VHH binders against Protein Syd (syd). Designs and how they scored, part 5

Target 1, 183 residues: Protein Syd (syd), of Idiomarina loihiensis (q5qw09)
Amino acid sequence: MKTLEESIDALMTRYKENVPVRYTEYVEEWNSPIYGTVIDENTVEWTPCRQPEALNFDDLESALEMSFHQSIKTLFGRWYAGDLALDYQGHTISLLQTQSAEDGERLLENITGHILMKRRLKQPETVFIGLGSEDDGLLVTIDNQSGAVGLEWVGKEQHDVLSDSLAAWLDNCQPQVETDKNS
Key: E = the ipSAE of ESMFold2; O = the ipSAE of OpenDDE; V2 = 0.75 times the mean of E and O plus 0.25 times the DockQ between their complexes.

## First folded at step 1 (VHH)

Design D4 (framework vhh_7aqx_2)
Fold by ESMFold2-Fast, scan of step 1:
Structure D4 (fold): chain B 183 residues (1-183), chain A 123 residues (1-123)
Amino acid sequence: as target 1 above (183 residues)
Amino acid sequence: QVQLQESGGGLVQAGGSLRLSCTTSGRTFSNYAFSWFRQAPGEEREFVGAISGSGGSTDYADSVKGRFTISRDNAKNTFYLQMNSLKTEDTAVYYCAAKYTWRGTYSSAYDYWGQGTQVTVSS
C-alpha cells in the first residue's frame, strides 16, 4: 500500500513516461525551475521539480481559523509542475499543480476565495484540486473534514464521491496523451 | 503570456447599440475564462460580465443585466460584449480580462488584461 507521497510520485513518473513532451502556460516573469524549451510567448516545455520548500499553508490556516486536510497540503507542497491532464472513469480532468512559489501564492488566494464562498453559502468546506471535463464550473474537490475526493459545481455541495482518499484516487488516474502543443 | 486587444469602442447616442471585441494572440484560447470590466473617470474599475472557459455559463453586473450579452468564438480566439439600450452612465473605458482555466473562486485575480477601449454615450 502506498503513502500519499508515494502515490503522487508514482503519478508524476507515469505522467513523464506517457507524456514525454509536456507543454504548459509560459509565464516568463516566474522564472520557474520547471521551464525547458520555450515554444512561443505563451507555451513552454516543462519537467517536474520537487519544491525545495513546501508551499506553506500556516498563515492561511491562521487567517481562516481552520486546518486544511493533510492531503491538500501534501498534494500542493510536493512538486512544481504543469497541470496534469488525466482520465478517471470517463472524466477528463486537469489536476492542478503550481509552477513556482509565486504560482503557489496565487493558488492560496484562489483557495481563500473558495473557502469564504462555502462559508457564505453555509456549505461544508472543500478545496478544489482539479477541473472536471471542459466545463470550468465542474470541480474535483477534497472535503476538508473527511479527505474524500469528489465532484462539485461551483457554488454547490459535492454531488458525487469518487474516492475516500486522495492516494487511492490518484492511483486510479490515467495520464491523458496530448495530441498537439495547445495546453 | 496571453495578449488581449479590445476593439469596437467609440461614440454612440443614448438608446443605441455597440459591440466590443476582444482578441487574443494565444493558441490556448479555450483554456481561458473571460470577463469585461469598465472604469468611468474618478471611479474604481467595476465588473461588467463574464463567460466561462466552456462558454456554458455567463454572469452580469445588475446594472447591465438584460441590456448586455457576452459571447465567445473559440475558432476566432475572440470574445464579445454586445451592448444594447446604452445609457450615458455606460460611458467608460472598457477592459477585457482573461484568466487561465478558472479555479472556481470569487477572489481569483485575472492573469491578463487588455489596454482598454473608450465607449462614450452621448445624450
Scores: ipSAE 0.006, ipTM 0.243, lowest interface PAE 9.5, mean pLDDT 82

Design D5 (framework vhh_7aqx_2; at its last look DockQ between E and O 0.08; V2 from the best seeds 0.00; counts 0 for: pae E 7.5 > 2, placed apart)
Fold by ESMFold2, look of step 2:
Structure D5 (fold): chain B 183 residues (1-183), chain A 124 residues (1-124)
Amino acid sequence: as target 1 above (183 residues)
Amino acid sequence: QVQLQESGGGLVQAGGSLRLSCTTSGLTFSSYAFSWFRQAPGEEREFVGAISYSGGSTDYADSVKGRFTISRDNAKNTFYLQMNSLKTEDTAVYYCAARPGIRYYTSPRDYDYWGQGTQVTVSS
């Protein structure tokens, strides 16, 4: 029914509407297209924007001799954005995004390390897409074979499948709104 | 309680090598990215290099690239800095630092946990 692109775009719209001012770390050298008002030397306001050229997985696929599930490529190739603070069924989750082409390169390097770790451990290959905000080492991942979204401790297999697809999972995520007192 | 402890510092002749170790306790080692920073007297802490939580990604400051190598040993909860072709400019207190999560950064403010530092002195 709803395409993954539509689910991502709808989430981004909900995020902008429910988190009207968004902050991320400021890295001046990046000149990130998402940057707005600089708050201080370390903090900038941001607004998502479409990637003009989707993050390219081809070289990584060739080097690792694998194909990434299309949902992974679509998620990381559609927008430049800061990480999204989300609520999913009582879980506080940070959904990863890339802020610039340079940030995308770093993401691909981290994905490489994750895949090599899974291979070394002889576990099903997954790709992280998010972090549990209160649990050290808790990842939200996509199983590369099935596309299933699940929870996974670093170094372990998915232990809890949250959704059969990324699109469905994203449709059940809501922006986390913190309007009172920051930690 | 998280603790980081550096070791392996000392006095070395220019052109020589040292290996620094950072041992950790009170954290799930495999869930952390690690970095080395250094600080000479009167200067800010300077990024030296970092390694991702999985060990598949490393980054280095331009001043040490090609001479220093970072590695990690998850079985020993230990993170290393191999320093080769040392120069007098490498003289500093070296600190290991840790942050939870997938990403590493080059700014000290992004790291939650720090060691006490180990002195490296490179003589001409």
Scores: ipSAE 0.012, ipTM 0.451, lowest interface PAE 7.5, mean pLDDT 86
Fold by OpenDDE, look of step 2:
Structure D5 (fold): chain B 183 residues (1-183), chain A 124 residues (1-124)
Amino acid sequence: as target 1 above (183 residues)
Amino acid sequence: QVQLQESGGGLVQAGGSLRLSCTTSGLTFSSYAFSWFRQAPGEEREFVGAISYSGGSTDYADSVKGRFTISRDNAKNTFYLQMNSLKTEDTAVYYCAARPGIRYYTSPRDYDYWGQGTQVTVSS
């Protein structure tokens, strides 16, 4: 069986091979190491690179008095990349990635909001790792307790379990051939 | 230069309605997610609601859910906050915010562009 790291790396390899030109939102202030040719004020070409230092969840775990499932930390701490447009069994998913350290910090803040929402709603704590490409309200999430990957609407519990592990799920994801500059 | 400008605020009686507008310039409207925030005196700026880049999804704070609605008009580079059944606790300065990309966020720090704010006062 592949480790999660291997699954993530394999996916990134597939993505680079099948999506040779990749676009993402251009945030000039980030000076992200993934940025290549600037297309316009909002769009830049990108190439993934390994994070020199994995995104740190320690402060957030302390603040929220919780431990994040290791798969979540591994996923968001492995690569700097634009969001990956993926196909999973005919469903188009945007797998969220961090473009830079600063983007990682913003992700952590967003995760904070999500966890607090879950707590407020008295729902199992999940962490979003992807979005439905057609509707941002449809989330791909990891159950923080079990590590299961599933789908949920914002503010709702997981209504579909896609895989019992992130590694297994990622192994079954394929790059979407069509690249949207705004994805 | 990116600019966001709120309008439509004012004084309204409890139970009444207001519609806020945020007019944007200097950005590709269709490539942005938008949000509304509000800040009451002595309080932290809080998330009110957001709309996705496509307009296909919205999210709202629990305190305003069912009463407030966000929409967008790409042709006008404007998005809106329809506020119904207003309460005194809705009194605040309302800010519109923008971020490039498909993601919307609930934290103010996730947004790069802000309006100047518009005062909404709900009287009893």
Scores: ipSAE 0.018, ipTM 0.291, lowest interface PAE 7.0, mean pLDDT 92
Fold by ESMFold2-Fast, scan of step 1:
Structure D5 (fold): chain B 183 residues (1-183), chain A 124 residues (1-124)
Amino acid sequence: as target 1 above (183 residues)
Amino acid sequence: QVQLQESGGGLVQAGGSLRLSCTTSGLTFSSYAFSWFRQAPGEEREFVGAISYSGGSTDYADSVKGRFTISRDNAKNTFYLQMNSLKTEDTAVYYCAARPGIRYYTSPRDYDYWGQGTQVTVSS
């Protein structure tokens, strides 16, 4: 019923409505459009905004000799935002977001390291999109071939499939009420 | 249970080099991002450098870019700070720090595990 873009936008709307005060790491040099009230030298209140130019995966696809699943490119190319603290059926998940073009480049470097690790281990290529906050090394990943969303330990194959699509998975995620580490 | 232990500090002349090591125990090393911070007398802890869980991304404070290199060795559960072209202004207690997950951060508040610190003194 929904496109992935619609599911992402609906989640961002739910997040703003349920988490009225949102905090993230303040990196002054990024000049991020999401930054609102600066709390201290390392903490800033944020509001999401659309990326004027979507994060570009073309150079990385060429370098790795692969194509990323479209859902990965759509997720990371749509919004600048702080990471989203979510609840999915009792799992506490931090859904990764980028705050600026510079942060996007950092993400692409991390994705590169992850793909190279999967290749060395002879495992199917996946891309992390989130972190399980309750367990060290538990990742939420997208299988690059199928687009399936699942759980994966660092260095291991995806062991649990949560949804066959990112859109359906996002539609079932709920914002966590308390997202500030110090609250 | 979780422990971080620095080594490799000491006295060195300006222009010299030191390699700091941080050995970890009680954590799943490959699942952690790591950082180095330093603290000069009378100052707060400041960011020096960081490395992501995959080793695919690194970052450095502007004052050390081009001189310092952070690296990790998953087989040894150890990460390093190679310090070249040392300046008297680099004199500080150096702390290693760890957080679970993909990202590193530049704020001390974002790290739950810390070493006890190792003194680096750069003489003129």
Scores: ipSAE 0.103, ipTM 0.506, lowest interface PAE 5.8, mean pLDDT 87
ESMFold2 (binder alone), look of step 2: mean pLDDT 83; pTM 0.842

Design D6 (framework vhh_7aqx_2)
Fold by ESMFold2-Fast, scan of step 1:
Structure D6 (fold): chain B 183 residues (1-183), chain A 124 residues (1-124)
Amino acid sequence: as target 1 above (183 residues)
Amino acid sequence: QVQLQESGGGLVQAGGSLRLSCTTSGFTFSKYAFSWFRQAPGEEREFVGAISWSGGSTDYADSVKGRFTISRDNAKNTFYLQMNSLKTEDTAVYYCAAQYSSGRYFKPQEYDYWGQGTQVTVSS
């Protein structure tokens, strides 16, 4: 049985091998270490690299008076990368990644808004880790208490559990080969 | 303090044009995706249009496609809704909204910050 770190690394390796030319949104101000050839003002080729310092959740945990599930911290603290286009049991999922430290801070603020929304609605706290590519507002989330990976609509509770753990879910995801790189 | 403030609303004749502006402060503008919503009397708030945080993607409600254009100006911390060929059914209070991007995907149903609204009235 592999660790979550091993599952994440294996997925990134499979992604590089199956999607040898990768594109992502270009944000020049981020000076991201993943950026390669710039295609246009909005698109850049990228190569993943390890975060030299893992994205830090400590300040956010203090501000929200909570602890994030370790799987969330491990996922978002390991690699700088573009979002990964994945197939999971016939569903197209975009697995979120951060491109730089600045992008990591942006993600933490977005997670803050999500947690505050869940609290306002009196729903269990979840954290989004991916987006359904086919339907607006469909999220892949991790239940913060259990670590279960599931599907939920923005503003609604998790309605389907896909896996009891992030590692197991990632192991069952396959890279999607894209033909249109300038969407 | 985060603020979103709409301007540019008012009275216009059918077939005319208006440009709405949403001026923002208190956050890093370039990292946000922006949208316009509207609410007519007795109706629910309706999505109108959106622009991604990079400016590379836009989306519009079917009722406004080809007539309305959303744009952003990062240097001015402002985004816009250019409304052309206005119809009486476009009469509504228009709201601007901002969402910290969750990457590159735009989420039209969920926003972190909202403006107070600006009235647009289209006369026949």
Scores: ipSAE 0.007, ipTM 0.240, lowest interface PAE 10.2, mean pLDDT 84

Design D7 (framework vhh_7aqx_2)
Fold by ESMFold2-Fast, scan of step 1:
Structure D7 (fold): chain B 183 residues (1-183), chain A 125 residues (1-125)
Amino acid sequence: as target 1 above (183 residues)
Amino acid sequence: QVQLQESGGGLVQAGGSLRLSCTTSGFTFSTYAFSWFRQAPGEEREFVGAISGSGGRTDYADSVKGRFTISRDNAKNTFYLQMNSLKTEDTAVYYCATKPLYGSRWYTESDFDYWGQGTQVTVSS
């Protein structure tokens, strides 16, 4: 059995091995440690690196009067990276990552909006961790209470549970080769 | 379902002010970025300004910085464009637009998913 940290690290290693040239959105003002060769004003090659200080959820937890599931904090606090293009049982999924501390703040802002929407709709709180690349508004989410990984549409409850744990789900994901070509 | 409706367009003298409103669907309002674009007769659509779902980030085209302000009222599911010191060059049809925040990093300059039908602003000399 791997720890979640080991599963995340193994996936990042598999991604580097299978996607030797990686591109992501270039935001010059972030001065991200992952940035390599700049291709144009919007595109940069990248290499992942560990976050020297994990993304901190404490202020957001206080503001929202909640606690985030540990798997969410571990996933978003471990690496700076571009989003990972993955295949899971025929689903094409973009697993979200942050590029810098400033990008982490953007992610927390987006998570805040999502939680407020779930509360307004009186649905169980979930946190998105990925996007379905082929379907508008399809999210890969973690149920905040159970840690279950599932699929949900924006504004709707999880309709499919993919795994009871993030670690097991990540171990079953494969890097999608050539996804960044002609993108 | 997201629908956008602009209002507040009209005629104004150069140097004057005008406020545009865009009313949206309520359920996903806080998870979307909102933007204003404009299109002058015979020209392509141009970015004007944007605001994030939480209101924590704004961005503006250089041509309107210091004159235009974008804001939002979450209780009314409405966002606004306050236009001050209007110039004849500001004459255009103004469109509001929105897109989900989620994985978007370039919410101000990227393609938007949902658009309003437009409101005419005419600035006379």
Scores: ipSAE 0.029, ipTM 0.381, lowest interface PAE 4.9, mean pLDDT 83

Design D8 (framework vhh_7aqx_2)
Fold by ESMFold2-Fast, scan of step 1:
Structure D8 (fold): chain B 183 residues (1-183), chain A 124 residues (1-124)
Amino acid sequence: as target 1 above (183 residues)
Amino acid sequence: QVQLQESGGGLVQAGGSLRLSCTTSGFTFSSYAFSWFRQAPGEEREFVGAITWSGGSTDYADSVKGRFTISRDNAKNTFYLQMNSLKTEDTAVYYCAAHRGTVYRLTAGDYQYWGQGTQVTVSS
């Protein structure tokens, strides 16, 4: 059985090998260690690197009076990277990543808004980890209680469970190979 | 290359209507949530409204609820603020903003991409 850490690392290795030139949003103020060649004021080539200090959820857990599922903390605390364009069973999914400690703070604020929305709607708490590139408003989320990976529309409960664990789901994802870099 | 540009601002009489547009380029529009902020003379930039990347959820400042409607058109890479029953206190520079993921009640500091702003002046 692979650990979640092993599944994340294997995916990042597959991504580097299948997407040898990677682009992401360039935010100079973040001083991201992943930044390589700057293409223009908003685009930069990147290479993933391990977070020297894992993104810390402790303050947010205290503020929200909850504990995040460990898989969420492991996913967002392991690598600095650009978002990963993945293929899952013929569907394109953008797996969210953080580029820097500052970007991590942005992510935590977005997660806060999502949790507050779920509470207001009286729905089970989930955390988004990916965006469906083909379908507006389709999220890939982790159910905070079970760790199940599923699909949900913004403002709705998970309507489809893709995998009982993040590790197993990541093992079934493949890097989306870029077919037109010049368009 | 992420660019946001507002249009549709101008002078309008109290009780009138105006529609602001924010056109975007340089990113996958459907992967982002969008918001409108405004800055009145002598004040800080304030939240007006937000729309999630699906258009399925919206949020508004109390001062504009029932009068303003935010919407998006992913096919045009554009999102809108329809402003009805305008009041003189709605006079401000209006900014569009974007960020990745889900949004609900975000502050200006949570947005990484901004337009240049468009002036809305409501006269009595």
Scores: ipSAE 0.000, ipTM 0.204, lowest interface PAE 13.2, mean pLDDT 82

Design D9 (framework vhh_7aqx_2)
Fold by ESMFold2-Fast, scan of step 1:
Structure D9 (fold): chain B 183 residues (1-183), chain A 123 residues (1-123)
Amino acid sequence: as target 1 above (183 residues)
Amino acid sequence: QVQLQESGGGLVQAGGSLRLSCTTSGSTFSSYAFSWFRQAPGEEREFVGAISRSGGSTDYADSVKGRFTISRDNAKNTFYLQMNSLKTEDTAVYYCAAVKSTYYRGSHEYDYWGQGTQVTVSS
């Protein structure tokens, strides 16, 4: 029933309300609009804001001769934010976000390499959207053909499907208020 | 922003061992996945090995599996490549690289690079 945009916005609202003080990596050169109080040379408080111009996938689609699933473009084109620490069925995952237009370009380079790796391995193309907190080799990915959200290890095919859509999966994620001391 | 600096390169005889180190500046070391790449004269830069942010996952090129081991020490802001049973074909400039999300075999994905350290394996 909800649009993906509504699900993303609802998650961001829940995140702000449940994690009122948020920290992320401070990269001064990005001049991010999300940056608040700088804590130290590597850490800054942040508040999310809408991207005034959505991250553009057009050049990358042309270069890779493909079309990204719309859910991927919507997720990475909507907000500037720090990565979101989320709980899904008792497991903590880090949902990737971009902090600035420059950070968005870095993400597109990372996505490029992932797609090229999948092609070399003759695997279905996926795009990572999150990392497992216990093992960062475990990825939360979107299957580019179907839009299904699932789990895969770097270099392996998706081995578990969590949801048929990104919107439904996000609606079942909750903000994580505690960090694992061993992470 | 992270700066990377390699050390530990040099000349070694075939069958010998070397340990390369990559040191980073800053306290964000634990936020990055790390990889080693190498480039021999006249050849393309190739993947050698990678380690995830948590250190729980590692990956290696087939040419080095069983001989090379990648590891990280978050307390020292350093990661390593232990190279055993070296071959003349391992002669290359070795580069360390860092990425904020996950490790990959292609060089395009990596955000930060070291300057490189020469490894020469004599026959």
Scores: ipSAE 0.054, ipTM 0.490, lowest interface PAE 6.6, mean pLDDT 86

Design E1 (framework vhh_7n9e_1)
Fold by ESMFold2-Fast, scan of step 1:
Structure E1 (fold): chain B 183 residues (1-183), chain A 121 residues (1-121)
Amino acid sequence: as target 1 above (183 residues)
Amino acid sequence: DVQLVESGGGLVQAGGSLRLSCAASGFTFSSYAMYWGRQAPGKGREWVSGISGSGGSTAYASSVKGRFTISRDNAKNTLYLQMNNLKPEDTALYYCAKDRYSRGWLPFDYWGQGTQVTVSS
């Protein structure tokens, strides 16, 4: 019933509501439309905005002789935003976002390297959409054939399937909310 | 510390050829996919070509397919881009990159300084 676009938008709304002051890494040359108050040379306050033109996967699809799962294109083509700090059933995850058109092109280059690695290792093609916050090299990925969301280590196949769809997974994600008292 | 140093750019006439090199250090070169990107004045960054760690798989942007050839020499930790039948539209700063999976998405961390290619008509 709920489209992926609706799930993405609902998550962004929940994120803004639960994290009213948001910080991200500042890259001056990107002239990002999300940038608000610059805090220091590495840190800027941000507010999300819709991409006026969705990130285009056409050239990469042609070059790799493949089609990306629609959920991947929808996720990375909808918003400019800082990465979202999320909790999913005990997993601490940074959901990747792009801050500008230039950042989007950088992301496509990183996706290219990932696909070429998966092909070399003769593994099913996946695309990373997030990073584990505590473990270096832990990725949240989408299986390109099925659209299933799972966890994998860099260079390994998915070892845990979190959800059959990106929309369902996003609907179950919660923004990480800091409190004055850490439990 | 990852270091990537591009070279081989220059001024060339339309229809000509250039060979770019990228010297890599600070990581196990043969274990990582490598690629070439470019940025023309007033344009965003464009992915150009990629190659697997072993060199067994390559990919190209539609704009350069059939004209450019990516290759690598793992014994020398060097990535190459052979550019043939150059067009004025190929004028750009060319840079190499390795695939990355890290926190803090800084586009600068895994890019070289670039080498300028200018194609005149």
Scores: ipSAE 0.013, ipTM 0.212, lowest interface PAE 8.5, mean pLDDT 82

Design E10 (framework vhh_7n9e_1)
Fold by ESMFold2-Fast, scan of step 1:
Structure E10 (fold): chain B 183 residues (1-183), chain A 123 residues (1-123)
Amino acid sequence: as target 1 above (183 residues)
Amino acid sequence: DVQLVESGGGLVQAGGSLRLSCAASGFTFSYYAMYWGRQAPGKGREWVSGISGSGGSTAYASSVKGRFTISRDNAKNTLYLQMNNLKPEDTALYYCAVRTGYSSPRLTEFDYWGQGTQVTVSS
């Protein structure tokens, strides 16, 4: 049985091997260590690298008076990378990643907004980890209490549970071959 | 429902300045990162600038860095873009945008955006 860290690393390795030329949004100001050849003002080739200091959720946990599920912190604290285009059981999903420490701050701000929205709607707290490419409002989320991976629409509760754990879900994802995709 | 209304565009000579505003409603403004994008004639949409919900973190496209300043007033639910030393290549429709649930800026994937305000820089 793999640890979550091993599943994340295995997916990143599979992604590098199956998608030899990888593109992501270019934000020059982030001075990201993943950036390679710049294609245009908005697009850059990238290579993943480990975060020297894991993205820190402590301030957010204190401010929101909660603890994030460990799988969320492990996922977003391990690699700097572009978003991963994945296939899961015939569905195309973009798995979110951070490119830099500045991008990590942006992610935490967006997570904060999402949690506060869930609380206002009196829904179970979830955290988005990806988006469905077929519908912009469809999110892949982790239920903060259970760690279950599921699908939800923005502003709605999880309507489908895909896996009881992030590690198992990632092990069943395959890299999407990215030949004609613009960033 | 989320609504974004841009204003402040117009015709200005090269070297001039404009201040754009975006009035937001239908969501808790201070909880979401906000963005400015633009679309020039014959070009695709391009990201210009972003600001965190608190206003503590900002980012800019290389083409505008040092000339444009993004800011927000959370008490007024308003996003701003101060544009200085404008160049003819800044001519575009400028729009504000919000993405809920997303960490990386892909301008074409924003949940909501306004209709835009036209900026035209002469000569």
Scores: ipSAE 0.006, ipTM 0.210, lowest interface PAE 9.4, mean pLDDT 83

Design E2 (framework vhh_7n9e_1)
Fold by ESMFold2-Fast, scan of step 1:
Structure E2 (fold): chain B 183 residues (1-183), chain A 122 residues (1-122)
Amino acid sequence: as target 1 above (183 residues)
Amino acid sequence: DVQLVESGGGLVQAGGSLRLSCAASGFTFSRYAMYWGRQAPGKGREWVSGISGSGGSTAYASSVKGRFTISRDNAKNTLYLQMNNLKPEDTALYYCAAGLYYPSSTKAFDYWGQGTQVTVSS
């Protein structure tokens, strides 16, 4: 049986092997350890790096009077990386990552807004972990109560459950090889 | 200090068009998802549209889909909402918000603008 940490690490290894040149937004002020060759003022090559201190959810949990599912904390607390372009069963998904501690704080602010929106709509709380690249407003989310990975539209409940666990879902994701595609 | 300033509202006849703008400052605009919400007189707030940081993904409330288009210009730190085929039921104060940040029933945040009024006459 693989742990979630092992599944995350295996995916990152597969990503490095299949996508040897990786690009992301360059924000010089973040002094991100992932930054390699700078291409221009907005674009940099990157290599993943373990977070020396895992992204801390404690203040947000206190403010929202909730606990985040452990899989969410493990996913966003393990690596600094650019977003990962993945294929899952023929669909393109961008798996969100953070590049620095400052970028991690930005993510927590985005999660806050999402939770408040779910509460306003009286829907089960979820946390987005990815974006569907082929369809506008399609999110890959984790159900905070169960840990199930699913698809939902912004403002709507999960309509499809892809996996009961994040680890199993990640094990079935493949890096998207961008040989002939223009984006 | 995060600032969001909406503009572009006004009075229009049913069937008309308006383009709303939201000027953002005090944060790295391209890294935040952005949203438009609205509040009609005597009603609660409702979500209208959202756009990812890169602009690659958008979403719309069913009531506005096909009539409204959300977009952004990251070089200008500006969010837009193009509103076509306006109906009297679209009359509301329109707000922008950063990062899925939606104040529903409580404390105002810097992440939420003061709004721009849209009035659609029959």
Scores: ipSAE 0.012, ipTM 0.223, lowest interface PAE 8.8, mean pLDDT 82

